# VH-VL binders against o14526r1to248, part 40

Target 1, 248 residues: o14526r1to248
Amino acid sequence: MSYFGEHFWGEKNHGFEVLYHSVKQGPISTKELADFIRERATIEETYSKAMAKLSKLASNGTPMGTFAPLWEVFRVSSDKLALCHLELTRKLQDLIKDVLRYGEEQLKTHKKCKEEVVSTLDAVQVLSGVSQLLPKSRENYLNRCMDQERLRRESTSQKEMDKAETKTKKAAESLRRSVEKYNSARADFEQKMLDSALRFQAMEETHLRHMKALLGSYAHSVEDTHVQIGQVHEEFKQNIENVSVEML
Below, E stands for the ipSAE of ESMFold2; O stands for the ipSAE of OpenDDE; V2 stands for 0.75 times the mean of E and O plus 0.25 times the DockQ between their complexes.

## First folded at step 17 (VH-VL; framework fv_cixutumumab)

Design k5 (at its last look DockQ between E and O 0.55; V2 from the best seeds 0.58)
Fold by OpenDDE, look of step 17:
Structure k5 (fold): chain C 248 residues (1-248), chain A 122 residues (1-122), chain B 108 residues (1-108)
Amino acid sequence: as target 1 above (248 residues)
Amino acid sequence: EVQLVQSGAEVKKPGSSVKVSCKASGYTFTTYAISWVRQAPGQGLEWMGGIIPIFDDAKYAQKFQGRVTITADKSTSTAYMELSSLRSEDTAVYYCARDTWYEFRSAYFDPWGKGTTVTVSS
Amino acid sequence: SSELTQDPAVSVALGQTVRITCQGDSLRYYDATWYQQKPGQAPILVIYGKNNRPSGIPDRFSGSSSGNTASLTITGAQAEDEADYYCNSRDSSGNYVVFGGGTKLTVL
């Protein structure tokens, strides 16, 4: 992750908007994660139900014949697999609760942050406003300067020269005021933007840590279930091996 | 043609004052600022301060605050830089330059005077 | 007040390209100006603003900026380009002017 305080500086003052927008994506990602896990839970539940049906099918096997005892092996294994997937479903459902809880906390944090950075947004707006006035003020001054220079070259009367000078002076004063306002606004913006950037970076890092932790939980839940499933398969193999042809 | 003509070389004793002049011609004197920049032998350029004649207001670098005075005479289109309490370290070439103060994002000087050598020796 | 920093010396072969860089916090908000100075002469403006050249300055001189840096580039250095180069800008407050320490360019 790049250092936020080193980016989005210069003539374009859009850094705040960019960073703020990025931070707003946090809660969205959290919700999306919850939805994703929910879909996985649904899949696992469906799988569980399907295995249960399969077990029933095995139970409907004919009790007649030498193969009949092996249907019990299928039934037992299918039931156990159904239970494994059901357990995973429950784990994932619990995880969803955790994700949603985090989402709620995140929203509270975002609300507080929003309140804290409002002053920065104001500073951005002020700077934008004063920046827009500078070109006009400059143009006006330059026009007056050009006029005064023209009159000088034309050896115009002193009276006319004095009038032109007065106009130039007024324009100059306006420009000076605009520049002063700009410098002040810029300084204020710089300070506030730096603070906000640091805040946003901290928020994003915290969010990513939480999300990674949740992903870890997801991964462990799935892994544990797979281990259990593996055990069920081993038992199945063992059960088959333990039933000799002579016993059937 | 825009020109800045500076006064001649000065030799001064420590503790004394020097006043350098810069006469501008070829443009409207009041529409541009005049900046003063010095350069010690073998050293870089150092901004001392500037004046906007139309405002009759000067700004100074912090290093020279209280020791330098910059003024402008609109009637003669001449800017002045006076440096007091001279030290050996003040030995340098002093330049005046036309400054486009209205370019708020930039500070560019054009043209420059030819410079005035000020030597401070005991 | 803010300061500008330059490398004290750089070299370039005849006909090659060289870049002289100026660095300072104020350059984030203000443009750099570049001057050429030869021994015994007053500085000459070579680049100002967003890559503007005054009349009489060859087109091999160009300016650029990025972040807190500004650069003067000479594309196809000539023998006559051997000189000291200074950058200047407004300080961080925008109220004062500051110069870099200068860069001596040697053409080999």
Scores: ipSAE 0.582, ipTM 0.849, lowest interface PAE 1.0, mean pLDDT 92
Fold by ESMFold2, look of step 17:
Structure k5 (fold): chain C 248 residues (1-248), chain A 122 residues (1-122), chain B 108 residues (1-108)
Amino acid sequence: as target 1 above (248 residues)
Amino acid sequence: EVQLVQSGAEVKKPGSSVKVSCKASGYTFTTYAISWVRQAPGQGLEWMGGIIPIFDDAKYAQKFQGRVTITADKSTSTAYMELSSLRSEDTAVYYCARDTWYEFRSAYFDPWGKGTTVTVSS
Amino acid sequence: SSELTQDPAVSVALGQTVRITCQGDSLRYYDATWYQQKPGQAPILVIYGKNNRPSGIPDRFSGSSSGNTASLTITGAQAEDEADYYCNSRDSSGNYVVFGGGTKLTVL
């Protein structure tokens, strides 16, 4: 009967469906991370190009008077900052490749998830089919039992009693087979549902660990660049201090 | 009138066996199952196993596998439960009950025998 | 031991309503059946299937189930309802019978 399908899927399946929905979000979050990193790489490249343009301004000797040596300090600092941001651009572009490579691996895993959902739904259909047949087998058995009980009460000949017992045994065997098929189909569905839920949970945990590792690489690349920028700034301050008044 | 009449009380020594009978009347014996349920003094009901006489085979609860044998004699409409290697823990009332196995998920026991007290003492 | 869990004891005032529960994962697939047992007597069937009452059992007895929990409800409890109550069902395989540990009902 549809009793199993309705009650099983409605009430009992929410944990399974939540896990499957979470797994389906994995490729979306991977693409969103790649897009975010791509935008950051574009920002860094734009900064690098702008700083290189400022370096050209410092190098052409447009300042009036005696400040030419200080403009050279600006040029060196601007060139080094441009290079810092260009290096970060390249690191982020490499990281985007890693994110997209992981995304391709996810596609294969997602295909397996979809196949498992189909397999689980097939198991539900088998269970529903045997559940619908059980009432007919039960009714047939009860009809044979009623015939046998009537003949027992009527003191019927042994030949008629033996015939009724044979019919009853055949109906009992059919019913027992139907019960065995139901128990097997139910156990198969439950095992498939449990196995899928555990696998989906493991997949989501693995996905989150990979995403954390990719974010760690992003954070490390940005941190390294910020350290380099700080070093360029300290060098800039020292170079200004080292310019003597006689050079002016 | 459906009745299950059980054999009388038994006193047994540890290591021996006991065979309790359950005589059915008032219905066609082969079409229902007979289940055996025991209850130690002051404790709950514990299913031991059962037999569907039309198939002439039995099922046993895992706890009793290897120690219990359940049989049915169709000619006398009588089921038997034999428990071997008796221990003091086997002191209990042993019930037989008519089992509506064909109702499957809605199966029930009705009627019950009055019980057979088995006492295992050294 | 028991795949079915019952509270060991429950009390109810005379004439009041009481609910005795039975919990187990197999109850999602196999119905609970309820038996009443008075001291020195064999159990008797009180509720089977979803909510079927055999002949001779008063209307104050009813059954229900939700998820993995089945309940026996007695509305308007009487002194003669004081007894032990057992649920049973099938085990997780569907092949074996299991009983709950029993609930002692005291009518005050």
Scores: ipSAE 0.596, ipTM 0.848, lowest interface PAE 1.5, mean pLDDT 87
ESMFold2 (binder alone), look of step 17: mean pLDDT 91; pTM 0.940

## First folded at step 19 (VH-VL; framework fv_cixutumumab)

Design m1 (at its last look DockQ between E and O 0.81; V2 from the best seeds 0.61)
Fold by OpenDDE, look of step 19:
Structure m1 (fold): chain C 248 residues (1-248), chain A 122 residues (1-122), chain B 108 residues (1-108)
Amino acid sequence: as target 1 above (248 residues)
Amino acid sequence: EVQLVQSGAEVKKPGSSVKVSCKASGYTFTSYAISWVRQAPGQGLEWMGGIIPIFDDAKYAQKFQGRVTITADKSTSTAYMELSSLRSEDTAVYYCARDTWYEFRSAYFDPWGKGTTVTVSS
Amino acid sequence: SSELTQDPAVSVALGQTVRITCQGDSLRHYDATWYQQKPGQAPILVIYGKNNRPSGIPDRFSGSSSGNTASLTITGAQAEDEADYYCNSRDSSGNLVVFGGGTKLTVL
C-alpha cells in the first residue's frame, strides 16, 4: 500500500476524493467477504447432505453376498465425511458472524471519519475556487501593464498616464489579494489533507490487518476439515485392507 | 533597453549605515518589483528583500528583518536599500534586480544591476 | 523558512551533458529559477518557470522538475558554460525568495 501522505497530490486537487473513495471500499469488501464465506458454507452444507444421502444408499446395499460387509465400510466413511463437511459449515457460519460484527464496527469508524474530514473537503473546495480566480486576475493585471507601457512609449499626457496607472494599481491590488487567498487556502489544504491522508491510511491498514486475520481463520477452518477428511480416507483404506477375502 | 544602474562602491565603518540606490529605466517602474540580493566574497547569492513600488510595500528576509529598509521613489524610478548596524560580515556585492512579482509561482529576476561593492572595515 | 540545496561542484566533459539539481520543500509548490554567474559578473537568468529560456540563452539549457527537486540540464556543454549556477524559488509561504547555495560547474 502506498503512503497516502505522498500521493494525495494531483490535478485539480482530486486527491481527497480518490483517497476517500478507496476508504469507502472497506465496508464493501467486508460485506463481499461475508457473502463469499456464506456461499462456501452453503456448498459445504450441500456436500454434507449429499454425503448423508450416500451413506443411506450404502446402508440400503444388499445384505446378501460376500460384498455386504464392505457396504458398511462405505456407510461409515460416508457418514464421517458428512460430519466433516457439516462441521466446516458450522465453523464458516460462525466466521460469518465475526465478519458481520466487524462490518458493524467498521461502519461506526467510517461514520466518525467522515465527520472528521468534512473540514478537509471544505478546504479542497475553497482552494479550487481561489485557484480559478488567479489566472483571470493575472491576465487583467498584465493587460493593464501592457496598456500603461504602450502609453509610456507613446509619450502620452501625464493625465492619461495617471489614469492608466490607477487602473494598473487596482488590478495589481486584486491580483495581490488573489495570491494571498490562494496561498492561505493552499496552506490550509495541505495541513488538512495531510491529516486526512494519515487518517485514511491508518484506517486502511487496520482494515487490511483485520481482513487478513479473518482470512486466516477461514484458511484454518478449511485446513482442519481437510485434515479430517484425509483421516477418514485413510481409515477407509485401512478398513478395506483389514477385510481379507478369506474373511468375506 | 531595460537597465538597472546602481550607485558606486562604499567603504563603511562597523556600526554605520549604508544606502545603495538602483535606478531603473527602459520599462514601467511600477509594473515590476525590485529585489535586493547580496553576495559575500566567495559565497553564494542571498536574497535580502524586495519592494513592489506600486504598493510601496517591502518584504524582508528574516535574517535582515529590522536592519534593512527597502524603499522606492516612483517619481525617479529609483529603489533604495539601506542596511544599518554594519558588520564585517556585511562586506559584499549588493545587487538590485527586476522582480516579476505577478508570477506567483516563480521568482525570477531579470535584469540585474551590475552590483555595488560595500566594504565594512575598521 | 524554506531552504534550497545544491551540490557545491560538478564537472562535465566538453560536449557532454550535465544536470544540476536543486532540492527543497518549496519546490513542490513553486517553480525554480536558474541563474548563471561568471567571475566578476552579475548573475544572468538562464531558465525560469517550468522550462522557459530568455532570449539570448542557448537551447542547450533546459529545465525540469520532479517532486521537491528541480534540475538545470546543459546538453552539449561548451567551454563558456563554466560558471556558478544558482537556483531560487519562493519560500513555502510564497512571500519570500530563497536561493540555493550554488553549484560550480567545471568544463573539462
Scores: ipSAE 0.582, ipTM 0.843, lowest interface PAE 0.9, mean pLDDT 92
Fold by ESMFold2, look of step 19:
Structure m1 (fold): chain C 248 residues (1-248), chain A 122 residues (1-122), chain B 108 residues (1-108)
Amino acid sequence: as target 1 above (248 residues)
Amino acid sequence: EVQLVQSGAEVKKPGSSVKVSCKASGYTFTSYAISWVRQAPGQGLEWMGGIIPIFDDAKYAQKFQGRVTITADKSTSTAYMELSSLRSEDTAVYYCARDTWYEFRSAYFDPWGKGTTVTVSS
Amino acid sequence: SSELTQDPAVSVALGQTVRITCQGDSLRHYDATWYQQKPGQAPILVIYGKNNRPSGIPDRFSGSSSGNTASLTITGAQAEDEADYYCNSRDSSGNLVVFGGGTKLTVL
């Protein structure tokens, strides 16, 4: 038994509304992920440009003089760092394309889901209508029974007794038909809601798997860049150590 | 005062039939259903079926379908349950009860008859 | 068609509170009704509808329900409450009646 299945039979059919709101949040969360990644890509691009500017400062320093070999080490390191962050920017831009493509497929699935929900919404309306009218039909029947019992105790004419019996039977038939409509509408509603709950649960599971995969790609892209940055830093340290003071 | 008066105890042979009566008084007979419930010695309550006299419409538990017939006579305010092809496991107390069928969300029985003991033995 | 499930026996100390439960799929849609039966007697109605007591039933008896489970609660159990207790309801179709297997309540 799933969360959606249990909540569909909650008070006043709130289960269907909960299910529909859950499904509507999928495309919203996909858009929010795309916006987040876009902002991160902007941060990385800004960093790349700043490192490229720093590299130019190292290049624009005096090429003559004893400090020139160390300026060259700064220049090479700054260029390599700029490239690391530019590569991450490109990876994130490609990932944004993947997120938006998934968002497009979500919209197609959501449209199909709306078509399949139409008969479920009809079943909800039928059930709601019968549920509101059923107490009235019950009360009408009971009123006819009270009238019939009153006339029986008063020993009124057979003509009036026959009229009361006819009215009671008509009310009984109306009540029985209303109960049959209620039972049929409830069974139809329950089946359609169970089918929708199972379908929406599968959609949510698939959505979460897709989002987790997209976040995994994000995490791996950032990790790869940080490994490259670490390698650039180790190279920088070794290049500094390899510069001879006598050669300066 | 609402009363359901059942017919007296029966001793029957396997393969025979029994017909138990339930006479209602103190209310308009056609306003309510009559249900039949049995209880074997040391066992729980078991619904057999019931009738709504205003429709002359009987329903049966699947276990008893084909062996039980429930009828009502509006002129005498009396319901009947007939169980055929009796077996020793049909030894039980058989109750009739007034059923508020118009309470469509419930199956509530009040009052009950005192019960009719049916003993099936050779 | 769906049976109602009750525990076969429950014990309570004199003056204490006890719950007797009844489980079944039809209880999601239909009310449980509770009956008390003492040896050699016909059952009597103790709780019907959502939580209604017939005239003559003490106010220590109450009913509740959640999901597919209904409960009969006896607050401050007395010696005369020792009996078999049955629930019934409509089946999933709404056309037939089902009973639980009964619960023997022992007051210690």
Scores: ipSAE 0.517, ipTM 0.791, lowest interface PAE 1.8, mean pLDDT 86
ESMFold2 (binder alone), look of step 19: mean pLDDT 91; pTM 0.936

Design m2 (at its last look DockQ between E and O 0.61; V2 from the best seeds 0.00; counts 0 for: pae E 2.1 > 2)
Fold by OpenDDE, look of step 19:
Structure m2 (fold): chain C 248 residues (1-248), chain A 122 residues (1-122), chain B 108 residues (1-108)
Amino acid sequence: as target 1 above (248 residues)
Amino acid sequence: EVQLVQSGAEVKKPGSSVKVSCKASGYTFTSYAISWVRQAPGQGLEWMGGIIPIFDDAKYAQKFQGRVTITADKSTSTAYMELSSLRSEDTAVYYCARDTWYEFRSAYFDPWGKGTTVTVSS
Amino acid sequence: SSELTQDPAVSVALGQTVRITCQGDSLRSYDATWYQQKPGQAPILVIYGKNNRPSGIPDRFSGSSSGNTASLTITGAQAEDEADYYCNSRDSSGNLVVFGGGTKLTVL
């Protein structure tokens, strides 16, 4: 993550919207994560059910013949696998609850943040407004200066020179006022924007840490299940090995 | 040609005051500002303050606030810098420079005067 | 009040490129101006605005900025470029002017 405090610097004051938009993606990501985990849970549940059916199928194996005892091995293993996937389903469902709970808390935090940074948005707007006036004011002043300089070079009458100077002075006053307003607005913007940027960054960092923790839980749940599944397969192999041809 | 002509060298005693002049020519005096910058021997440039003649309003560096007065005479196209309560540390070359104040994003000084040497010694 | 900082001294070989840097918070909001000063002479404007050269300044001088830094670059340093270089800018308030401490450039 880049330092948010550096993103609003420059000629364009669009940094606030960019950063704010980024922060707004947090809750969306949380929801998407919940949805993703939900889909995984559904898959695991489906898998569990399918394995259960498979177990039943194994149980329907003919009791006749030398192969019959091995159907029990299939039944047992399939049943155990069904349980493994069911357990994972439950774990994931619990995790979804955690994600949703976090989402609720996150929304509260975002609401509060929005209230706190509204003044920054106002400052952005003010700065934008005053910035737009500066070019025109500057141009007007320069035009008056040019006119005055022309008259000076032409050795124009004092009366005409005085008139030109008066016009230049008025233009200068207007420009000065515009510059002062700009400087004030800019200073206010910079202060507020910096504060907002830091707040946004803190929010995002906290969000990412929390999301990572949730992902860790997800990974752990899946890993545990895989270990169990692996054990079931090992047991299956062992069970097959323990049944000799002579025993059948 | 735009020129800034400064007054001659000054030797002053501690506690006294010095007033340096800067006569501008070759441009409309009221269209630009005049800034004053000093440089002690072997040291860097230090902005003291500036004035926009058309407003007759001066701004000062904090370090010199209350001790420096910058004025402008539009009739003679001359700017003045007066420094009071002189100390040995005030020994320096003092420069005036034309300041394009309307370039609000920059401190644009061009041209510079040749400088006035002020020596403060007991 | 805002401060501008410069390296006190840098060296460059004849014909090589050197960059002199100015750093300060005010440079985030305002442009740096660069001056050349030779011993016993008044400063001369060499770069202003983003990258503007006054008449008479060689094209080997250029200006750039990034973040809170501004840089003067001399591409193909000449012996006559040996001098002190100062940056200035408006302070954070925009009302006052501040100078860097200056950089002594030696051409080897």
Scores: ipSAE 0.657, ipTM 0.873, lowest interface PAE 0.8, mean pLDDT 93
Fold by ESMFold2, look of step 19:
Structure m2 (fold): chain C 248 residues (1-248), chain A 122 residues (1-122), chain B 108 residues (1-108)
Amino acid sequence: as target 1 above (248 residues)
Amino acid sequence: EVQLVQSGAEVKKPGSSVKVSCKASGYTFTSYAISWVRQAPGQGLEWMGGIIPIFDDAKYAQKFQGRVTITADKSTSTAYMELSSLRSEDTAVYYCARDTWYEFRSAYFDPWGKGTTVTVSS
Amino acid sequence: SSELTQDPAVSVALGQTVRITCQGDSLRSYDATWYQQKPGQAPILVIYGKNNRPSGIPDRFSGSSSGNTASLTITGAQAEDEADYYCNSRDSSGNLVVFGGGTKLTVL
């Protein structure tokens, strides 16, 4: 698991976009998991039907003869295997319901988060706007300072120099206000970016924990079926041993 | 030629005050800020504060808030730094520097005064 | 300091290239400025903005920045480059000035 904070401070807000893109992939991966499990359930159902057909063939293929008791053992085993795979189909269908329920919760969380993400993006735009205006305020101030320096070198009357100083002070006040707006916008941006990074990190951690739990449920269902299949096979072997040659 | 001329070395006793001057020449004094930076023997540079004379407005590093007063006299193009309640760790060279506050994010100090040595000892 | 961090010392062989770094969170928003100080002298400005060199500073001095790190590079170091180098910038509020702890450059 990546720390979103580590990616947060890219030059062009790249860290924020990387973190947000990762969070947006959550619903996509949830849907992909549901689709995968659905396809696996179809495979298991098809297998179950095939085993049931095989059981019928064992019944129909031996109308008479001394091998009939062994065909009965085949028929019983095939029926039990069909049941094992049908049960896995049902477990996987229940798991699909859990995955889709999580997907709905995930979408609700994502929608509720959107307004707050917009606030963070607005802070980015405010900072960018103020940053573009600073050069103009700087140039205006310097132009007034240049005029003031020219008058100083020309030994202009004190009255004219005081008038130039007043104009320079007005430009200085405008520049100081632009600097204050920049510092305020930067502080707001940094706080909102931190808050968003923490939120995205929590969302990703929750998502990964949920996905891991769903994969665990999938693995358990498959493992349980493998145990049952093994049990059916051992019963098959025992039933074959219990059929005596004298009864055949 | 832009120059910042500082007052001479001072020897002070603990608990007293010192006032260092920085006279600017060769430019329009009110167009730039004046910053004060100190350097204790064997130590790095430490910003104390600065003033923008056109606003008559000073700012101070938190470490010095309450002990330092920075002023400017526009009629003589001179900035002052007064440090009160002196103690031995205030022994340092005190520099004034012309500060391009209007460059803001890219502000820099150029030129620097030659420094004023203040020694605080019993 | 906690706001701007410099390595205390760096060495370079005569004629080689050396890079002095300055790290701090405020450098993402405020440019680093570099000063050279020789013993018993006032600092002098070497680099400001990203890579502006004042008149009188040799063109072997250059600056760069990325993220929270600014660098001063000296290409083809000379014996006279042996000095202390300080970065400074604005603090996290943008209202105050901070200095790095300084880097002593030794030219071997």
Scores: ipSAE 0.548, ipTM 0.831, lowest interface PAE 2.1, mean pLDDT 87
ESMFold2 (binder alone), look of step 19: mean pLDDT 92; pTM 0.946

